# Designs tried in a protein design chat: VHH binders against Protein disulfide-isomerase A5 (PDIA5). Part 4

Target 1, 129 residues: Protein disulfide-isomerase A5 (PDIA5), of Homo sapiens (Human) (q14554r378to506)
Amino acid sequence: WMQNPEAPPPPEPTWEEQQTSVLHLVGDNFRETLKKKKHTLVMFYAPWCPHCKKVIPHFTATADAFKDDRKIACAAVDCVKDKNQDLCQQEAVKGYPTFHYYHYGKFAEKYDSDRTELGFTNYIRALRE

## First folded at step 12 (VHH)

Design q6 (from z4 with V108I)
Fold by ESMFold2, fold request of step 13:
Structure q6 (fold): chain B 129 residues (1-129), chain A 122 residues (1-122)
Amino acid sequence: as target 1 above (129 residues)
Amino acid sequence: EVKLVESGGGLVQPGGSLRLSCAASGFTFSHYDMGWYRQTPGKQRDLVADISSGGSTKYGDSVKGRFTISRDNTKNTVYLQMNSLKPEDTAVYYCARQWGADVTGKWIYDYWGQGTQVTVSS
């Protein structure tokens, strides 16, 4: 399969298409997935939002830092996808990015601290105590 | 604790210049877009200038060509150079941190400084 020589290069993979430790969730699997984890930090985002784009590498690195702890997940929900609209409304997402902490799938609190790998990892480590 | 502290305001004659500074602390400054807004009594805060974390700028129509926003990420400071000042520029000027966007794409600002008064009058 040869590319059209007039065509632009293929676009870079989206965050969801990258093979990372982040769990990319949708409305159909959100609650079932989260109830199996003791601690989940969820990033609700929009791909077009530059504030989200700036946080993505930090959140991704956080997921990688906890990839070997089966009780912990760092998950993301793209609120622009049609299949996720009801979920983002149910979770009261009013802006992007929004970070929620869930304990065995139950909403516990909104994360409003520093949006860096260190900020996220310190938060999650404190939960493990 | 997130803090934004404006300085550099004062009384200036028409045609004069001022430079405002906003010292930021309590957050990773280089990761956030910042802005200057101004307000006269009884009115909403109006955009003066925005600067992205990467240095891209945007200006309100009434200040374009006269004002310059800049930032120094090593000093956690955002600046507003105001040239060719007019009486209509009289306002309290606020530094603000841009938090994100609402679902319609409108910017959300979560922290504001106390403001610094700029008065342009003979």
Scores: ipSAE 0.365, ipTM 0.689, lowest interface PAE 2.2, mean pLDDT 89
Fold by ESMFold2, fold request of step 13:
Structure q6 (fold): chain B 129 residues (1-129), chain A 122 residues (1-122)
Amino acid sequence: as target 1 above (129 residues)
Amino acid sequence: EVKLVESGGGLVQPGGSLRLSCAASGFTFSHYDMGWYRQTPGKQRDLVADISSGGSTKYGDSVKGRFTISRDNTKNTVYLQMNSLKPEDTAVYYCARQWGADVTGKWIYDYWGQGTQVTVSS
């Protein structure tokens, strides 16, 4: 299997444990949580994926930029957790990272643009048009 | 809009050298791993070389010691120096951006250039 060629990182707090503005969701609360938000950008990820690790600070900064807008959420789902595997299959996640936009909990489109804070924030601002 | 544009291909005699370039635009180049693949008619694309955003490299077995991948993040460009070329190196060479990994851990590439033909023949 193609694996991350670098040594495993030393023990650190997980992204979920870092207490950011990102909503970390699981299969049990995903649908109901998203229904309450007009706009949610969801990052489906695997903690071992180096491409995900590169994006995490940008996505986290994006969540912080919109933290005071109650209609907007930036959420994340760890697809490696057993309790999230069914959700990630239901959402047709075939690789990591995958970014989906949801409108009031309904899937609208994949996000395929630049994976920087600016790319994410420009996308979300355009949704408010 | 992501664009990858290859150049530097052509006809060369066995034992010769070529240098391929891939000019990238439309994304933050320094954040992405990049690769060169090649394809002969009737076969799937095969890894030639890849290079991480930090400069770590990997090569296909048939090109180790003969090809060198490099990148210049200030010019948004990936290079492939090809030395000691053999007729078996004849292929279309593609530059690709590494998108991520599938659920099994295999690398996925989401943008490919149009390709540049390399022909090694007398």
Scores: ipSAE 0.326, ipTM 0.660, lowest interface PAE 2.5, mean pLDDT 88
Fold by OpenDDE, look of step 15:
Structure q6 (fold): chain B 129 residues (1-129), chain A 122 residues (1-122)
Amino acid sequence: as target 1 above (129 residues)
Amino acid sequence: EVKLVESGGGLVQPGGSLRLSCAASGFTFSHYDMGWYRQTPGKQRDLVADISSGGSTKYGDSVKGRFTISRDNTKNTVYLQMNSLKPEDTAVYYCARQWGADVTGKWIYDYWGQGTQVTVSS
């Protein structure tokens, strides 16, 4: 006789739902939040992008490494959300993942180096010098 | 500095084989998806094969069953084994590092090698 299929496992929590040191920003608080930090590295991402998924653990670890430095922040923007589409366009995000460095809220440069914890960490450390 | 250097191209007869290599440096190779593209003069660059950081492979329809993409993370190298070569395989072959996806989900690449010429002719 036919048995009922087992219920699928509960969905994994989203990055935003996880308790990390990453600041998840939206259009309403993006500018204000960045202005309060001397150095902010922002990851613009799409949840469906496998490249983003691969980098998220490294970026999260980096954020945690600098969590005690009030002048430094690692932030993320979900560009797939409707409310963030204008923001991502304004920030000239053409693909995912994109990493931008901001100095007191002003765009400074695009981060194009290694997308690893070490790469991000080295970059941020260099900014502090 | 990110660098990709292709090698192994050359002139072969139809039905012959070549093995292309792409030596990568300047980044954590094992964390990136890599791809091979080819281009003929006046035409667009077409995907030949790609390989994920996890080893998953994808091939263009015209090369399936004949070409094999592989990688050796210990050597920071991606390979393209080309068997049963045809004249229509003649092109410059490029190695590329996958950067991510555009807003439509198309894969985009940020670094390319200089290319290596593959010529298949009798």
Scores: ipSAE 0.685, ipTM 0.828, lowest interface PAE 0.5, mean pLDDT 95

## First folded at step 15 (VHH; from q6 with H31M)

Design k6
Fold by OpenDDE, look of step 17:
Order: C-alpha cells, then structure tokens, then sequence
Structure k6 (fold): chain B 129 residues (1-129), chain A 122 residues (1-122)
C-alpha cells in the first residue's frame, strides 16, 4: 500500500528550445550570421546564472519588438556549452550576462546600460538613427 | 548614470544601533541584487550582507543575528539595520550593485557608493 514517489516534474524548456525571435548562435555560425545584420545585440549567458534568468524575458521581448526589421537582430550565446567556450573567450566574455553590440559583424561596444526591455529597446532604437 | 549614495553612518557606543541607507539611481533598482560591504584601512573589503531582487538575504558570519539588510523598491533604497554594535564593526560601509557572475560563479559587483564611516567606540 506504500505510495510510489511522485515523479519529478519534467524539466522546463531551455531558452534555446523556446520559440522566440532571439537568434541562438554557436561558434560555427556566429560570425557569418552577424555579418548579415547591420545591428546585432548579443547576450552572452550561462543558464545557471540567476542574473541571466532575470534578464532573458526582457531580452526576448526586445527581440520580438524588432523581429520585423531585417537589419536588426538580437542574438544569444550559451557560453556553458562546450562548443561555445572558445567563442566566448575570443569575445572577451568575463562574466554573465554580457552584452555586445556588433555592426555588420564587427564588435562595436559593450552594452552596459539598463538590462530591461526598455533599456535594450532604447539602445537599439538609437542605433537606427 | 548609475549612482549609489550611502548615509546614516556615525559614532556610536558599543551595544548601540545604526541604520544605514543607500539611495540608488540611474537604473531599474528592482532588477538588481544589492549588497553592503565594509572595509578598514589596509584590509580587504568584506561582504556584510546582500539582498536579492526577490528579497532573499545573506549575511557574513560576524554580523548574523545583529544586522538586517532590507530594501524598498518604491524608494530605490537598500538599508542595513545594525544592532548590538561592537568595536570590531568599525569600518567604512559601502553599498554595491551586483552585476552578475564570473565564469566560476563568483558574484561581481560593478557600482559602489562613496562609503559611510561607522565608528563603534566607548
């Protein structure tokens, strides 16, 4: 009559598994993808980082806001994945989350402003001007 | 511009109390974890307490049970209530914004206040 332990809930889908307007990039396609966009804001993140988890909804919303602009992209790189470690090192990622702005694939500057949808949106809007 | 301004420091006798405040501006306060550190001349800066954006708190061993960190997001302010003060609590106290984590998982703070002097002496 002993009750079987309840099975643990299924794991939540990863950010990459979710259907969003964010481009999830890896080492193999990072440079080529960025070269095709006039403006790209890239979020370098670690899934275990609570700060990243907090910002992800805001970054995702920002990506959606600009999804119809072919010149603009919001991208993300999971730096914990083995295949992305070299990329993250090459891009001088020292912590999470890190945001870099790229102009036609060339690093322009680090984004150090407010990590909210409004902050990201205002920044990207200013880049278009 | 991100700005942190501490206040509430001063001279107090052993066993006394002080309440420090840190007024934050230039960013969405509610999105960030905040911390209090303290430092004496010639020594490293040590964590006193931190508070997450969700309200979870952590304290240094030497201040547990005596100090309480809290925040008011409507005022963009983090507080440090210091009770049962001891001479060894004498230090400059700094407010800091937690930026994120390094690749090893260590927390990184990116902005600091100017500090406020706390002196506990008979």
Amino acid sequence: as target 1 above (129 residues)
Amino acid sequence: EVKLVESGGGLVQPGGSLRLSCAASGFTFSMYDMGWYRQTPGKQRDLVADISSGGSTKYGDSVKGRFTISRDNTKNTVYLQMNSLKPEDTAVYYCARQWGADVTGKWIYDYWGQGTQVTVSS
Scores: ipSAE 0.809, ipTM 0.889, lowest interface PAE 0.4, mean pLDDT 95
Fold by ESMFold2, look of step 17:
Structure k6 (fold): chain B 129 residues (1-129), chain A 122 residues (1-122)
Amino acid sequence: as target 1 above (129 residues)
Amino acid sequence: EVKLVESGGGLVQPGGSLRLSCAASGFTFSMYDMGWYRQTPGKQRDLVADISSGGSTKYGDSVKGRFTISRDNTKNTVYLQMNSLKPEDTAVYYCARQWGADVTGKWIYDYWGQGTQVTVSS
């Protein structure tokens, strides 16, 4: 007479909840955070988008590869969150995923190359000269 | 440089079969969803079939049950097996790479092949 039906599995944590080296930013802290970094690559995403889901492990691994370099950040903005709507519009995000490079908080260019850890790390290494 | 090259089109009688191939290069193929579209002159491109990087498929209503999309990630190739062909299937068939989604959730395609002509005629 067991009273323990099979418990449902716990929900998987969101990307933000996984406590990775990725800086998860919001509209309130985006500008101030980026001003402190010589190089920031930002992924604008939607959690529902399967193209974003495929890139997340690669972008996360890239953040980990540069975690000890104080001049570099890999950051992410969830554009579906209400508090981020104005930011994503201001940054001209038209679709997901979108990758922007910022130099000391100023937009420099869109990243349109390969969406793999190798693609991201080669790009960031080239920025370091 | 991203490159998509279709092959396998041609002239076929109604009821016949063709197999289209799309060879992809210049990107990490396994990271992208892919699709086949078709177009007749003066009309918009219509979805024939799409396939996710993980193998999930979707078909246009007019081809469901007759066409099969597949992919081989080790060969960087997407296939379209077309059976029981009808004159209405006559079109240029395009392979396309799915870039992502817009803010409303509609798919965005950023690279298209040059197309391959399929003509079904009695």
Scores: ipSAE 0.547, ipTM 0.756, lowest interface PAE 1.2, mean pLDDT 90

## First folded at step 17 (VHH; from k6 with Y111H)

Design m3
Fold by OpenDDE, look of step 18:
Structure m3 (fold): chain B 129 residues (1-129), chain A 122 residues (1-122)
Amino acid sequence: as target 1 above (129 residues)
Amino acid sequence: EVKLVESGGGLVQPGGSLRLSCAASGFTFSMYDMGWYRQTPGKQRDLVADISSGGSTKYGDSVKGRFTISRDNTKNTVYLQMNSLKPEDTAVYYCARQWGADVTGKWIYDHWGQGTQVTVSS
């Protein structure tokens, strides 16, 4: 009468494992990658953060919207990874999610507007003007 | 500009009820968790209740069963229904937007309203 327990479903792929237009950066390539782009919006995040999870689709969509613009990039840094902890500290990340705008790799400002595709897209468009 | 405006506070007798409202503007309301805090002079601000963007609620122990937090995303408003009020509920009540989490996992609230006074007295 006892049924065999079903195997748990496979874990969902991580954001980094998904094929998106978001550049997933680490400490080793963060600076050099950003220097190659006129405008980069970086999302510093923690995978466990529900706020991050809510924003990820919007940020991903934004990245896709600008994927054909060579001067623009949307990047993400997983601050929970051991190798990225120093980077996140250096970039003064105090919480998640944090969004920083970089101009040719130089920190310009923190993005603190709407965490929606529209918000991100409007912001990036404004940067191009 | 992010703005939170509380209303609905006042003077009530013990056992009475109040309904607080917080009108939000300047951001996509439905994307954010919201909370109510209360503070008395000289004391720290304490969480009363919070509600996720998905509608999940959490309450402080002292208000469980008496207070109900809710939200109407069509009106960009979060509410706090306060029933069976007690004198110890007397405080300034603040609405707050939950921004995210710090590196330790603690929730961060980044915007607050001006507060509304709730006084429970016979």
Scores: ipSAE 0.795, ipTM 0.881, lowest interface PAE 0.4, mean pLDDT 95
Fold by ESMFold2, look of step 18:
Structure m3 (fold): chain B 129 residues (1-129), chain A 122 residues (1-122)
Amino acid sequence: as target 1 above (129 residues)
Amino acid sequence: EVKLVESGGGLVQPGGSLRLSCAASGFTFSMYDMGWYRQTPGKQRDLVADISSGGSTKYGDSVKGRFTISRDNTKNTVYLQMNSLKPEDTAVYYCARQWGADVTGKWIYDHWGQGTQVTVSS
């Protein structure tokens, strides 16, 4: 039997290109953007990291769950981009993924709990009291 | 609190078999890659086997073809089946959770069990 090979798959959009509720930040807009939000959970990541790839759908769903609350942001910083390297160093990011909570742009604590939509959403709900 | 508890170690004769278990709790097990490492006194910990959350495996050179790592995400458990055991396999075996990667791409393991002794002697 004759079989033809499958054509190459089309390119997949990056997380940033998918236009989700996640705010994708860069070093130039990070602090000003966060100052405008009462609560921001930031995921510092590397696109090549499989650990980050596993969390992305959970973090994205979390951002969607709070999209209508203008005081809350779920943001992401790609630490591999040159324009973000100074920011990731300033924020003491030593590995990926790293999750930081900021209150009106001020670092408050590192998020070290469960990396699921439920874990993230429970954390953010508790911040609202 | 994240807990990793190894069991199944013991004394076996050369050529024998042993199955190690690592019971995990305090986290969503299916979200993490897991591994087995071993250490003899005075030596660094050596990779025995890694398994991704999706089931992909990697083995140290000295155990290829003799050891099999597996996981059961419904039981929050990772296993190491050890066949054709040799005296050189004598070590403390550790279960480890892989949290992520550092900026150079090296894996970060953030939790380790207390270890289980495997002794292979006649």
Scores: ipSAE 0.530, ipTM 0.742, lowest interface PAE 1.2, mean pLDDT 90

## First folded at step 18 (VHH)

Design n3 (from m3 with I108L)
Fold by OpenDDE, look of step 18:
Structure n3 (fold): chain B 129 residues (1-129), chain A 122 residues (1-122)
Amino acid sequence: as target 1 above (129 residues)
Amino acid sequence: EVKLVESGGGLVQPGGSLRLSCAASGFTFSMYDMGWYRQTPGKQRDLVADISSGGSTKYGDSVKGRFTISRDNTKNTVYLQMNSLKPEDTAVYYCARQWGADVTGKWLYDHWGQGTQVTVSS
């Protein structure tokens, strides 16, 4: 009468494992990668953060919208990874998610507007003008 | 510009009820968790209740069963229904936008309203 327990479903792929237009950066390539782009919007995040989870689809969609523009990039840094902790501290990340705009690799400002695809897209478009 | 404006405070007798409202503007309301805090002079601001963007609620121990937090995304408003009010509920009540979490998982708030006074007295 006892039913065999079903195997748990496979874990969902991480954001980094997904094939998106988002550049997942680490401490070793962060600076070099940003220097090659005129405009980069970086999302500093923690995978466990529900706020991050809500924004990820919007940020991903934004990255895809600009994927063909060589001057623009949307990047993400997993601050929970040990190798990225110093980077996140250096970039003054105090909470998740945090969005920074970089101009040719130089920090320009913190993005503090709507965390929606429209918000991000509008912001990036404005940067191009 | 992000703006939060509380209303609905006032003077009530013990056992009475109030309904606070917080009107939000300047951001996509439905994307954010919202919270109510209260503060008395000389004391720290304490969480009363919070509500996620998905509608999940959490309450301070002292208000459980008496207070109800809710939201109407069509009106960009978060509410706090306060029933069975007690004198110890007297405080300035603040609405806040929850924007994220720190490295320890503590919820972070970045915008606050001006507050509304709630006084419970016979």
Scores: ipSAE 0.743, ipTM 0.854, lowest interface PAE 0.5, mean pLDDT 95
Fold by ESMFold2, look of step 18:
Structure n3 (fold): chain B 129 residues (1-129), chain A 122 residues (1-122)
Amino acid sequence: as target 1 above (129 residues)
Amino acid sequence: EVKLVESGGGLVQPGGSLRLSCAASGFTFSMYDMGWYRQTPGKQRDLVADISSGGSTKYGDSVKGRFTISRDNTKNTVYLQMNSLKPEDTAVYYCARQWGADVTGKWLYDHWGQGTQVTVSS
C-alpha cells in the first residue's frame, strides 16, 4: 500500500499546542500561577524568532526533568499575542528570548547563562539547594 | 564570562587577502548566530557578514563576492576570508554575538570583541 506522497504535511502544532511539561502562560494567569511556585523560570519568546526556536527543545527538556517537583515550573509567554503585550512590557522584555527567574511570583533575576538543558537544569538544581 | 577575541588583521596591499578569526568562549557557541561588522572612524558600524548556527550566510553589498564568512562549531570560531581587498575595506573589524531580536524583528547583539585593524594600502 502506497501512501499519498502529494498530500501537504499537516500543520505543525505550535509549542503551546504540544503536550509538554512547559507551563504556557498569558497575561490573565501569569501572576496568580507564579505565586503558587517557589521557583519559576520563564521564557519570554516570539514564535518567529530563530533564537527562540533553537532554545525551545532545551527548555522543554528542562521542564520535563522537573515535572514531578511541585515547587518548580518552567513557563513560557508568547509576547506576540496581543493579550500578553502588557505583561511583556511590565516585565521589561525588550528582546526574544528573555529568561526570568521568579521566587513565589516575585522577580528575582534575569537568567543570562547557558541556554542548554544542562545550563537550565544546573541553575534550577542550585536554587533547590 | 562571554569572550570574543578577534585576530588576523594587519596591513595588506590592494588586491591582497586576509583571514580574520574570532575565538569564542564562555557560552555554547552552536546556540548563537554570529557576525562580522566593521567601523571606520566617525562612522557607525556596518554589516560585513552574518552566519547562523546552521551555516546560512548574509553579506553586506560592498563585500558580496569578495568575502566569505564561515564557522567551525567544534573550535568555537567564526572566520572571515577577505579577498580582493580595496582601500575602502580599511576599518576595525568586530566579531559580534547575536542573541535575539526585538519586537520589530531587528537583530540584537550583546557581546562584541575589541576589534582587529585591517589596513589596505600600498
Scores: ipSAE 0.578, ipTM 0.772, lowest interface PAE 1.1, mean pLDDT 90

Design n6 (from m3 with S52T)
Fold by OpenDDE, look of step 18:
Structure n6 (fold): chain B 129 residues (1-129), chain A 122 residues (1-122)
Amino acid sequence: as target 1 above (129 residues)
Amino acid sequence: EVKLVESGGGLVQPGGSLRLSCAASGFTFSMYDMGWYRQTPGKQRDLVADITSGGSTKYGDSVKGRFTISRDNTKNTVYLQMNSLKPEDTAVYYCARQWGADVTGKWIYDHWGQGTQVTVSS
C-alpha cells in the first residue's frame, strides 16, 4: 500500500557538460584562447542566475551559427567557480550575465544589445564587416 | 534604444483604483523580467512588484492583495493594477527592466521610465 518513492530524475547536464560550440574558458586558458580569435564574444555567467539560463540557449545557438568560422568564437566563463573569480573580477564583471567583446584577446567593448540569438548574430556579423 | 514609457497615473480618492501601463521598446520584451518601483521626494525608490518573463509575480508587503502586476508580451507592455489605494501609495511610479543579478544575487534593473505620478487624496 505504501510504495517506495521513485528515484529523483538525474540532474540535467550543466551547460559546460553539454556538447556545444561554446568555448568554456577558465582563468588558465582565457587569455591564450582569446588571442587566437579575431572576434570573441564572451558570456560571463552564474549557473544560478535565471537571466543567464534564459540567454544560454540563444548564446549557444549563436556559437553554433559561427562554429565554422575560425576567426570567431563564442565563449563562456562560469564566474561562480572558485578558479574563475579572479578572472571575472579582472574583467570587471559586476553582474550576470555580462557580455564582453574581445578583439584578438583585447577587451573592446561590453555588449549591451539584445540578448537573443538574433541580437548576438547581428552583432558578430557587424564585427566581420 | 531601450525605452520605457509609463502612463495611467493621476489623482484618485482613497479606496479608488488606477491602472498603470508601461510601454516598452527597443528590446525583446518577452526575454526580460519587468518591475514597478515607486518613489516619494527625499526617499529611496522601492520595489512595488516584479514579474518574470514567464509570468511569475512578486509584490512588496505593503501592496500585496491590492496591486496586480501583469504583462502582455504581444503589446510589449507591463501593467500595474492598483486597487484599494491609500494615501501612503502616493508616489511617482516607475517601470523598470530587470537586467540581471549582481554577484551577490541581487536583481539589477538597468532601464527606467520617466515615471508617472500617482496621488491618493481625499
Scores: ipSAE 0.804, ipTM 0.887, lowest interface PAE 0.4, mean pLDDT 95
Fold by ESMFold2, look of step 19:
Structure n6 (fold): chain B 129 residues (1-129), chain A 122 residues (1-122)
Amino acid sequence: as target 1 above (129 residues)
Amino acid sequence: EVKLVESGGGLVQPGGSLRLSCAASGFTFSMYDMGWYRQTPGKQRDLVADITSGGSTKYGDSVKGRFTISRDNTKNTVYLQMNSLKPEDTAVYYCARQWGADVTGKWIYDHWGQGTQVTVSS
């Protein structure tokens, strides 16, 4: 009757650590980074929020779909990080997830449509036309 | 346009049963958690039941064991089976879409149906 103890699974990388096409921003670099892009869709999120976790693969796939268009960015801000708390308050983020569209760094509108890759990509394509 | 349309309310005697339906449209239903709330005049809306996109359920204390929430993602519909109804269950019942969480971790519901009246009386 042999024991087979298993090691705990290794820690999973955070969304930011996965090195996807999503630009993970902080309060220090948010505005300068967005000014360099004609179109940026920003997801403000909290890592603990299950609603955010459901959207992350869709938002990540959207970022990947536009990774070769230098005018477009899909960015994310973790509002739980100390460095980002002032930014998230300044941007009037009251809940998670929140999606904002910025035109050359200027807030233009909230995105309140479908939270799927198709919803995001249709929105971004319409901005280019 | 997000739409939530409740149906199935009505008059019922104590001990009776009703089944409420909430037809959802205008969004990818499977991406959202859903809930049923109820409101008596002059009172805040109370949680009756909620159901995650994956099917996990939670119930208000006063309805546990009597009500069952379910969903059919192929029909974009949430159901509330209400059994052993009591006069205190009399209320307007609202279907709601759970949008996310506020900064304190409380759930936010961004769309509500028009409500359906449930009246439990002899």
Scores: ipSAE 0.522, ipTM 0.746, lowest interface PAE 1.3, mean pLDDT 90

## First folded at step 19 (VHH; from n3 with S52T)

Design p1
Fold by ESMFold2, look of step 19:
Structure p1 (fold): chain B 129 residues (1-129), chain A 122 residues (1-122)
Amino acid sequence: as target 1 above (129 residues)
Amino acid sequence: EVKLVESGGGLVQPGGSLRLSCAASGFTFSMYDMGWYRQTPGKQRDLVADITSGGSTKYGDSVKGRFTISRDNTKNTVYLQMNSLKPEDTAVYYCARQWGADVTGKWLYDHWGQGTQVTVSS
């Protein structure tokens, strides 16, 4: 009887729009934000990169696991944005994804271990101890 | 310690078949795309085939229709089935791990096996 077609589904939110525990940073706030954290693991990424897309759920779950520890941050930088271009070059990001560990805002090392929630969480737990 | 170990190379007559295997260890295999490249002396490595973690495949023009790449995520292994082999297929074949992309979208590989020789001749 009644022709009331459903509205089309809304567009899927971007990673940034999903309102997770991940801190999405830009060139203007990167240094000041990281200085406030004893431990920050940063994922430099490109939204189009399928390798990044595979890691995003694992990195997001890692951020959630440490959300209540104010000394720890899991952060992400979208290197495709123009306002992040200088930052990603300054941090020597040559490909996506790239993971850097920072201690009180100072670069300490690249993370080159397993790209799973367990790999990330084990790494951060070892730093916290 | 990421390791990629190729096997299955050898001497085969034209028109024959050969199956290469690449055993992977030291990483979560299902998180990475994989590929086979080949190299003849004095030339750069050429793409033979690649396969995404989800099973999507791509082939070099000279091998399309004759070679098949596959993977078994439970055995951490990539395969290359090579049929209708020609002398021009003679090369060292390398397994490679694709970890990401550069700013231009070019795929990046960070680990290569030591290679397995394939020789097609009478």
Scores: ipSAE 0.587, ipTM 0.782, lowest interface PAE 1.2, mean pLDDT 91
Fold by OpenDDE, look of step 19:
Structure p1 (fold): chain B 129 residues (1-129), chain A 122 residues (1-122)
Amino acid sequence: as target 1 above (129 residues)
Amino acid sequence: EVKLVESGGGLVQPGGSLRLSCAASGFTFSMYDMGWYRQTPGKQRDLVADITSGGSTKYGDSVKGRFTISRDNTKNTVYLQMNSLKPEDTAVYYCARQWGADVTGKWLYDHWGQGTQVTVSS
């Protein structure tokens, strides 16, 4: 009569399930959402990617820092979801995480700087100038 | 500018030891996984060891038990302690920054050092 193993703890909520200032976008609303913002930094990610997991808190904090600026948005796209695969391909996402800057919904450049709150924040601040 | 600079290579006798260092700059070091690779002329570059930002390590089969990868985030440096060196360890050793994964889960590297020569010979 061995004791039954304790049930594993419930899984942690996904990033999308968490209440943050990050806009979680999908193929259906990606373009129209971006067009409404002067500056949008988009994180294309895979939930399984440890590099993405590491950056998520920093990106989330950045989104929160700019939450009161209507012209600025931080958005995320889960590229693992079937419905987002076409979008990620169209946006030329070849690896995770990938960060793209959009100006009124138009692709401007890839963000390839520091993946910290400070890095993202500095970048976005520079865009406002 | 992201920069990786290897040092510590040289000539050593079989059974000897070397400690390689890779000094990183131009990015938040603690946010990235780092790796050591080695390459001989005309051959592919092979993974020697990698270390996650959290300190988890992985080694190539040929160096397990002999090499140790470590990092000091306060110094923005990754190290490779090489013990019990063999002639077959002779190669140029490169430090690399792992930035992410491709869509298939393959790890991707985006920056490499210039390399440091390690020669094991009697």
Scores: ipSAE 0.775, ipTM 0.873, lowest interface PAE 0.5, mean pLDDT 95

